# VH-VL binders against Putative dimethylsulfoniopropionate lyase DddL (dddL), part 52

Target 1, 232 residues: Putative dimethylsulfoniopropionate lyase DddL (dddL), of Cereibacter sphaeroides (q3j6l0)
Amino acid sequence: MHSLSERVEQLRLNDCPDWLYLLHEFDALYRQGSDGGSRPIRTHRKRVRDSLALIVEANPAVNDRPPEVKPVTAHLGRALDLGERGAVQGMSRALARVAGRLTWEYGYEKVPKALARKYAYCEILGPRGPICAERLILGFVLFAPSTTYPQHSHKDIEESYISVAGAWSENDAAVHAPGSLILNRPGLEHRITTGDLSPCLLAYAWTGSEERLNQPGMKLSSPRKARIEKGI
Below, E stands for the ipSAE of ESMFold2; O stands for the ipSAE of OpenDDE; V2 stands for 0.75 times the mean of E and O plus 0.25 times the DockQ between their complexes.

## First folded at step 20 (VH-VL; framework fv_dalutrafusp)

Design L04 (from K05 with heavy chain G54D; at its last look DockQ between E and O 0.73; V2 from the best seeds 0.74)
Fold by OpenDDE, look of step 20:
Structure L04 (fold): chain C 232 residues (1-232), chain A 119 residues (1-119), chain B 107 residues (1-107)
Amino acid sequence: as target 1 above (232 residues)
Amino acid sequence: EVQLVQSGAEVKKPGESLKISCKASGYSFTSYWINWVRQMPGKGLEWMGRIYPDDSDTNYAGKFKDQVTISADKSISTAYLQWSSLKASDTAMYYCAKLWDSWSHFDSWGQGTLVTVSS
Amino acid sequence: DIQMTQSPSSLSASVGDRVTITCRASQDIWYYLNWYQQKPGKAPKLLIYDADNLETGVPSRFSGSGSGTDFTFTISSLQPEDIATYYCQQYNNRPWTFGQGTKVEIK
């Protein structure tokens, strides 16, 4: 009785419609909207779209990761509900379909106590995502109400946030609504704050070198004194 | 406006040391990579290496590793390329260039520094 | 290292002519390709980034296309001021590498 070791065929993106549709929603997010006359924003949007298109065309491997929840994920339901009411309802619905399959992480070796219950992120596409990619990272960041995400920067990584749900601010500059895109150029220091009434859900994209994306080196910026000196 | 201004032409003998400079202005010097590119007479462009001025992180092309030293003084927004011992083969135009981001295109160039090494 | 091969090495064309330069990468570099113009005695100037994006202030007669390994640079109508050497450059992997260059002259 030759045990036909059923070669568990590697699942690919085309075999996983829910993930594929979520990626289509990411494409739509970065296709839609104005660049506000900003060359960096325009360039970044195009890079995300072009990269995503190439990745999808390549039909990448899908490796489901063990689902993991964080305390903040208690707010995910509300965030999704709010997202369904707005301009990015497609994204919210697509995300809801895979919500039970998400691996929520902190990204830090030591998470500040103030963030432990108010923050988490999940990678959808990337080196650590269920959808395997080396040159692009897509995912979500979830904040509880009344959260202050401390000042940090991403060396050699360009980051964008697109609001799915909730109100939030970066560097106290403006209040962002669903559908709004914020671009963080490499090395740009930024702090995030959320409103007190609703959770905040952000879609994010990281672009950079393959080397850097594989080792993003998430570090919080040095203490308050250094921040004040930098005017943030 | 972003400007990269390089030091003047150099005429040296083999074995001599040399340090050329690239002074940057019009942007946050510490936030962008400065690159050095060599162009030998009548030849193409060769990426030599780069420096991130904020933390002095440096990368070299293998061909230029240990052949040159790239450095920066962020207090005066200046990047440097230096040789401990010049060779005749080091005769070339040297350009400094700023990256748009951390990995993509050179959006600004210095005017170049001609280095001539002859016995 | 990724090798970038440009073709042709040189060309001569008339004012108003369409000029096409090709660049081939030794491996797949997606859209991580830039084009530079270098006029005699001057520093290189960025014309096209990310394979097909025109740099700000660059005339619309310049364009780029391609992905993967094969890329094309085009001047739709050659002008006298376009006399230069053109270089492709990949930034997929360090060390970043340039093509050999294409010298464009006017007949």
Scores: ipSAE 0.767, ipTM 0.893, lowest interface PAE 0.8, mean pLDDT 93
Fold by ESMFold2, look of step 20:
Structure L04 (fold): chain C 232 residues (1-232), chain A 119 residues (1-119), chain B 107 residues (1-107)
Amino acid sequence: as target 1 above (232 residues)
Amino acid sequence: EVQLVQSGAEVKKPGESLKISCKASGYSFTSYWINWVRQMPGKGLEWMGRIYPDDSDTNYAGKFKDQVTISADKSISTAYLQWSSLKASDTAMYYCAKLWDSWSHFDSWGQGTLVTVSS
Amino acid sequence: DIQMTQSPSSLSASVGDRVTITCRASQDIWYYLNWYQQKPGKAPKLLIYDADNLETGVPSRFSGSGSGTDFTFTISSLQPEDIATYYCQQYNNRPWTFGQGTKVEIK
């Protein structure tokens, strides 16, 4: 045999240390401040950490996703630089090690042209991979400066965002610093607004029923015009 | 304070219709699932189904699908459990319950509605 | 449907005794397991959620543990007011299902 690629075994998490180290940073991120915050926030943090621990122990499959970029990913380097100098530098370093392998995507069927240049998502762990899981989704969203992003969460999940780099607000609330966790209420529409001086990188986690987490599609409402639907 | 107040006990005959209610207060009614749980005399607890009042999304346990109807009126923060034709086997205590979040555990329960079906 | 099997079906213990109730799921439910107390003539009351988290206002003598398929509920020192039936309940998949119950009495 002259082609070595035909003999590759199914990769698993323990074969992929850079993915595993990124998951360790998610665990650290959700452990930070575990004694503080409201009971809903403390419960959510524990669910993410407990779910992640169960997934890691099971040594799940790691399936390749073709790398993809979007216009906003030109900002990733700046976001990683900012994150490396902040409270969550371990996360920025771990993400940098896999940055060339990320699949950046849009999460809904019709994306406004202006928004298409200003945001994208990547899934790290979940039903779509690369780290396969059915009961937890982890990933990142990247925003350009001065972005308003309407986002709709679903009624059967808990969703959190943790700032890695840049300033942002939810529903025009106070500006959130890196390391802050915001727990989004299910079934309500909300907005993310980013600051005007730097890009914004958020880590996200979804917990919820296996049925919902494995179901494609997310609906994003337009205020009084055409609707935008987001899928993940 | 979260409260779920159910309608009073009912005594009915087989073949009659019935609609019992669960009035919610102390929280945003449209943002949480309302569930119905049956307890037959001397028996344990059985989840029957649930409704999300904002959009009327409903789910039923298979044994109760097409046996009862779950509905809600969000304008008066009230959920309902309804039979079109009662059977003697429908004799039970019926509880409504609210999930703490969208999917995990019942943190608030109504006082129960006893339904007795006999001739 | 996920079957939840509790053991024992009933027990009788003295005030101050340690009481243990087990709950076995027919498939892996991770930590998606709650415990409820139901006193005679009353609605159920949540005691423990997510296998091991104590609900607010619940006395610390109650605890839970386990993950996967095997779960344990413990009363470290039984009190007279703990006379009730105890139910485990899974929320891994719909329909959500309860164990058959464990009736606890003071002997």
Scores: ipSAE 0.733, ipTM 0.872, lowest interface PAE 1.4, mean pLDDT 86
ESMFold2 (binder alone), look of step 20: mean pLDDT 92; pTM 0.927

Design L05 (from J01 with heavy chain K98R W103Y; at its last look DockQ between E and O 0.76; V2 from the best seeds 0.00; counts 0 for: pae O 2.5 > 2)
Fold by ESMFold2, look of step 20:
Structure L05 (fold): chain C 232 residues (1-232), chain A 119 residues (1-119), chain B 107 residues (1-107)
Amino acid sequence: as target 1 above (232 residues)
Amino acid sequence: EVQLVQSGAEVKKPGESLKISCKASGYSFTSYWINWVRQMPGKGLEWMGRIYPGDSDTNYAGKFKDQVTISADKSISTAYLQWSSLKASDTAMYYCARLWDSYSHFDSWGQGTLVTVSS
Amino acid sequence: DIQMTQSPSSLSASVGDRVTITCRASQDIWYYLNWYQQKPGKAPKLLIYDADNLETGVPSRFSGSGSGTDFTFTISSLQPEDIATYYCQQYDNRPWTFGQGTKVEIK
């Protein structure tokens, strides 16, 4: 009677080559500079790459979320164009292939007015991303031009940002080039300021305790203290 | 140079209270977890719990929850381990240790505080 | 709680010998495994973190390997100053737990 019924298979990473290719580009991005930099940076890069290798080998579940856009995502095409012309063109091409499947979101219950049209993030891999994982979070943050974003450190995780496209500075110092890594460890608050002419796209990674990374309320957000102080 | 200097050895009777200390220097005290580790005579190491001095958040191993209190005074960069009523089974060496990062390994240890509880 | 089981519980070896200690976790802990040395009367000292990363200032005769549930710690050429008890420790889930220790003696 039901010889025509279909079975629904759980998609896995090996069934989803465009997601897998994007993860390969994350591995390449964290390989750059792995033989240099400070010990905290080298350790963090190795953790991201080792964790990613273990995840890929396990062929995890892939559960796409409904696509979602935010006002800032109008800038995504330009950010991808900029990234494709630089040293990280493979990342931009891989991200472009899944761009229509991304779920962009805010890390706030109520978005500060100053950020409502200038910022959003998407999780690629992690407890709430399309590629399921418990001990690593990977994603992207997109900024409009002329954006100030106070990032905070978490006491239970390490967080890094790597430039994919666009000009930005940290704490009013240094313009960061594509491929550069900033490690956000506890004890320092980082303020990101983007240039006036182009959007800015950053890749991010979180490593940390399983309990913290798996918590349902964990999101990329600015510190509440910094928001109060800056009037956002 | 990271240093953790603990208070001196203690000899106590059952039922007495005790508060031992771990004074930190050479780093930002409020930005790293401080942990307490017990070693009973002739035995291995047991993680007891930890505190994040920046916001006083604490975590305890289940067997030590409600048996000890972990606290910190960030104005003097000092963490504490405290008993309200000691038992003979509390006889042990107690170490404080710092996590190198937010979650992974103990890179710096205090010299230990020997607590002896005898009738 | 994740149980960590070390083998052997003690050993005696000659100066220059290769020493191997194993550590088995009761569940998959990835690379979330550290090794500590504790000399008599002293606090523990970190030797290896994340299964295979040598801590700064630790001699290269010490090494670690493994992932998942099975880990090994090796002293390639035992020295007199290596008399100590060695502990593995997992940090995958709280409470963080240590192995029972392996006492290394020189004969």
Scores: ipSAE 0.693, ipTM 0.862, lowest interface PAE 1.7, mean pLDDT 87
Fold by OpenDDE, look of step 20:
Structure L05 (fold): chain C 232 residues (1-232), chain A 119 residues (1-119), chain B 107 residues (1-107)
Amino acid sequence: as target 1 above (232 residues)
Amino acid sequence: EVQLVQSGAEVKKPGESLKISCKASGYSFTSYWINWVRQMPGKGLEWMGRIYPGDSDTNYAGKFKDQVTISADKSISTAYLQWSSLKASDTAMYYCARLWDSYSHFDSWGQGTLVTVSS
Amino acid sequence: DIQMTQSPSSLSASVGDRVTITCRASQDIWYYLNWYQQKPGKAPKLLIYDADNLETGVPSRFSGSGSGTDFTFTISSLQPEDIATYYCQQYDNRPWTFGQGTKVEIK
């Protein structure tokens, strides 16, 4: 009885409609909207779209990761509900379809206690995502109400946030609504704050070198003492 | 306006040390990679290496590793390329260039520094 | 290292002519390709980034196209001021590498 070791064929993106549709929502998200006359924003949007198109065309491997939850994921349901009411309802719905398959992470070796209950991110596409890619990272960041995400920067990585749900601010400059894109150029220091009433859900994209994306080296810029004093 | 101004032409003998400079202005010096590119007489462009002035992180092309040293002084927004011992084969034009978004294109170039090494 | 091969090495054309330069990468570099113009005795100048994006202030007669391994640079109508050597450059993997250059002259 030759046990036909059924070669478990590697799942690919085209075999995983829910992931594929989520990527289509990312494409739409970065296709839609104004760049506000900003060349950096325009260039970034194009890079994300072009990269995503190439990745999708290549029909990448999909490796499901073990689902993991964080305390903040208790707010995910509300965030998704809010997202369905807004301009990015397609994204919220697509994300909801795969919500039970997400691997939520902190991205830090040591996450501050105050942040541990109020923050998490998940990678959808990238070196660590279920959808395998080396030159682009797509994912989501979830914040609880009344969260202060400490000041940090990303060396050699260009980052964008697009609001899916909730109100938030970066560097106390403006209050951002769903559909709004914020670009963080490499090395730009930024702090995020969220409102008191609702969770905040952000879609994010990272562009950069393959080398850097594989080892993003997430570090907080503020000294530990300063963070402790702020309760973070 | 972004400007990179390089030091003047150098005439040296083999075995001599040399340090040329690239002074940046018009932008945050510590937030962009500065690159050095060599162009030998009548030849193409060769990426030599780069420095991130914010933390002095450096990368070299294999060909230039241990052959040159790239450094920066952020207090005066200046990057450097130096040789401990010049060779005749080091005769070339050397350009400094700013890298956009840390991984894309060289959007600003210095005017170049001609280094001539002859016996 | 990624090798960039330009073609042709040199060309001569008349004012108003369409000029096309090709660059081939030794591996798939997606759209991570830039084009530079270097006039005699001057530093290189960025013309095209990310394969097909025109740099600010660059005349519209310059364009780029391609992805993967094959890229094209085009001057739609050659002008006297376009006399230069043109270089492609990949930034997919370090070390970043340039093509050997294409010298463009006017007849």
Scores: ipSAE 0.141, ipTM 0.735, lowest interface PAE 2.5, mean pLDDT 92
ESMFold2 (binder alone), look of step 20: mean pLDDT 92; pTM 0.931

Design L06 (from K04 with heavy chain S104T; at its last look DockQ between E and O 0.62; V2 from the best seeds 0.76)
Fold by ESMFold2, look of step 20:
Structure L06 (fold): chain C 232 residues (1-232), chain A 119 residues (1-119), chain B 107 residues (1-107)
Amino acid sequence: as target 1 above (232 residues)
Amino acid sequence: EVQLVQSGAEVKKPGESLKISCKASGYSFTSYWINWVRQMPGKGLEWMGRIYPGDSDTNYAGKFKDQVTISADKSISTAYLQWSSLKASDTAMYYCAKLWDAWTHFDSWGQGTLVTVSS
Amino acid sequence: DIQMTQSPSSLSASVGDRVTITCRASQDIWYYLNWYQQKPGKAPKLLIYDADNLETGVPSRFSGSGSGTDFTFTISSLQPEDIATYYCQQYDNRPWTFGQGTKVEIK
């Protein structure tokens, strides 16, 4: 029927080269050092890559989210510039091509005032989209300079962060360069502290069951302050 | 160095209560789920449920919901499986098992606790 | 609940034979599948996780493959110490479920 030919077709990943190329950069990012690191890190990298490959092959739906900004997103341009000159420049260029379509949000039920102007995250692939998936979440978190962001391990998911741009340290003891990975393992907690000169952009991945990744109220790791309030 | 040491074999009569234990060592007890798996004589493995000792969150397979209670005492790194009233059909080997990470596979198992329920 | 069906339920093979066990899931579970060995009188032991990753210390004669709904576990050259029951187990969604087991014997 002619009325069916006038309907807007569901966009899928293969219709959206800029999204597809961004996912190719995620694959490359998690492929780096695939034989190095600890067994938990190597296993996690393989899981993210294998899961991403399955998703890309399935040609998933792409549904735009309304663009949203946060105070920290004023730093995004500088972060992308830094990344374009670094070891993972492909990721920065691919992200730049979709930057105006990103939905930035906070990972707390209530945003602590200390962090409200200093961080935000955006989901690229996952249950909330724009690239629809039920068994993997990929995204970015952006930090202002001089930001401390404590992490708490998750009981039902495995989470990683990889540097795209900027310098950061783990637990105030080590400085990590672009391509470095934090695996948020059970029993370990990490504090991310960003340098005082430049913003920091991290890619993140969550692996977990479809049931868990789709639970209402799914958020990034709570800061140490929230854990203290819960008696940790 | 991860060890899960279970309590000894039990011989009980129908209607009696029972609480068996799984004492953990060599890792952060509050940061990993502890799972219970049943194996009836000559049969396969059945996941019964689990507990996250850090916040006492529990999940049960439907057939075991309301049939057993899973609990933990983090002060002594011990998980428990408990019946309020045993049935002969509860005769089985019971294993505790730890996930290697937050959610994927059981890399460490207790030695098992044989529970025999007979009249 | 995701039903896991193993085939065969038992088998006998000679030392040195290639042994193959299959596991079918009632729905697409990606690679979220593990294989365990249980020797008589012992607790289960993890051999393979995520369908094809060999656990530390497990001999290289063991392997796994598959994704989606159909999975295969292989012992390339059966040894006397491999007498055991083998179980697949999915971790895609709760409740986690095991196959019914495959008993492997030496003939």
Scores: ipSAE 0.754, ipTM 0.883, lowest interface PAE 1.3, mean pLDDT 87
Fold by OpenDDE, look of step 20:
Structure L06 (fold): chain C 232 residues (1-232), chain A 119 residues (1-119), chain B 107 residues (1-107)
Amino acid sequence: as target 1 above (232 residues)
Amino acid sequence: EVQLVQSGAEVKKPGESLKISCKASGYSFTSYWINWVRQMPGKGLEWMGRIYPGDSDTNYAGKFKDQVTISADKSISTAYLQWSSLKASDTAMYYCAKLWDAWTHFDSWGQGTLVTVSS
Amino acid sequence: DIQMTQSPSSLSASVGDRVTITCRASQDIWYYLNWYQQKPGKAPKLLIYDADNLETGVPSRFSGSGSGTDFTFTISSLQPEDIATYYCQQYDNRPWTFGQGTKVEIK
């Protein structure tokens, strides 16, 4: 009885419609909207779109990761509900289809106590995502209400946030609404705060060298003492 | 306006040490990579290496590894390229260049430093 | 290392002519390609980044196209001030590498 080891054929993106449609929503998200006259924002949007197009065309491998939840994911339902009411409702719906398949992570060896119940992220596309890519990372960040994400920066990585749901601020500069894009250039220090009433869900994209994206390193910029004093 | 100003031309003998400089202005010096590019007489451009002045992280092309040292003094917004022992083959124009971001294109260049090594 | 093969090595054209330079990468570098202009005795100047984006302040007669392994740089109407050597450069992987250059002259 030759056990026909059924060669479990590697799933690819075209075999996974829910993931594919989510990527289409990312494409739409970065295609739509104004650059606000900003060359860096325009360049970043184009890079994300062009990279995503090339990745999709290549029909990459899809490796489902074990689902993992974090305390903050208790707020995901509400975030998705809110997202469906806004300009990015397509993204919210597409994300909802794969919500049970997400691997939520902290990104730190030791997550601050103040963030343990208020923060998590998941990678959709990238070196660690279910959708395999080396030159682009796409994912989501979820914040509970009344969250302060401490000051940090990303060396050699350009990051963008697009609001899916909830109100939030970066560096106390403005309150961002759904559909708004914020660009964090490499090395730019930034702190995130969320409102008191609703969770905040952000779509994010990371661009950078393949080397850096594979080992992004997540470090908080503020001294430990300062973080402790702030309860973070 | 971003400016990279390099030190003047150098005439040296084989075996001598040399350190040339690139002074940056008009931007946050510690937030962008500074690169060194060699151009031998009548030849093309060769990326030598780079430094991130914020933490002094450095990368070298294999060809130039252990042949030169790239450094920076953030207090005066200056990057350096140095040789411990020059060779005749080191005769070239050397450019410093700033990256627009962290990994893509050189948006600003120094005027170049001509290094001539002759016996 | 990624090799960049640029062609031609040199060309001579008349004012107003369309000039085309090609660059081929030894591997797929997506759109991670830049074009620089270097005039005699001067430092290189960025013209095109990310294969097809015109740098600020650069005349519209300059353009770039391509992805993967094959890239094209074009001057739609050659001007006297365009006398220079042009270089492609990949930034897909370190070490970053340049094409050998194309010397453009006017007849």
Scores: ipSAE 0.863, ipTM 0.927, lowest interface PAE 0.6, mean pLDDT 93
ESMFold2 (binder alone), look of step 20: mean pLDDT 92; pTM 0.921

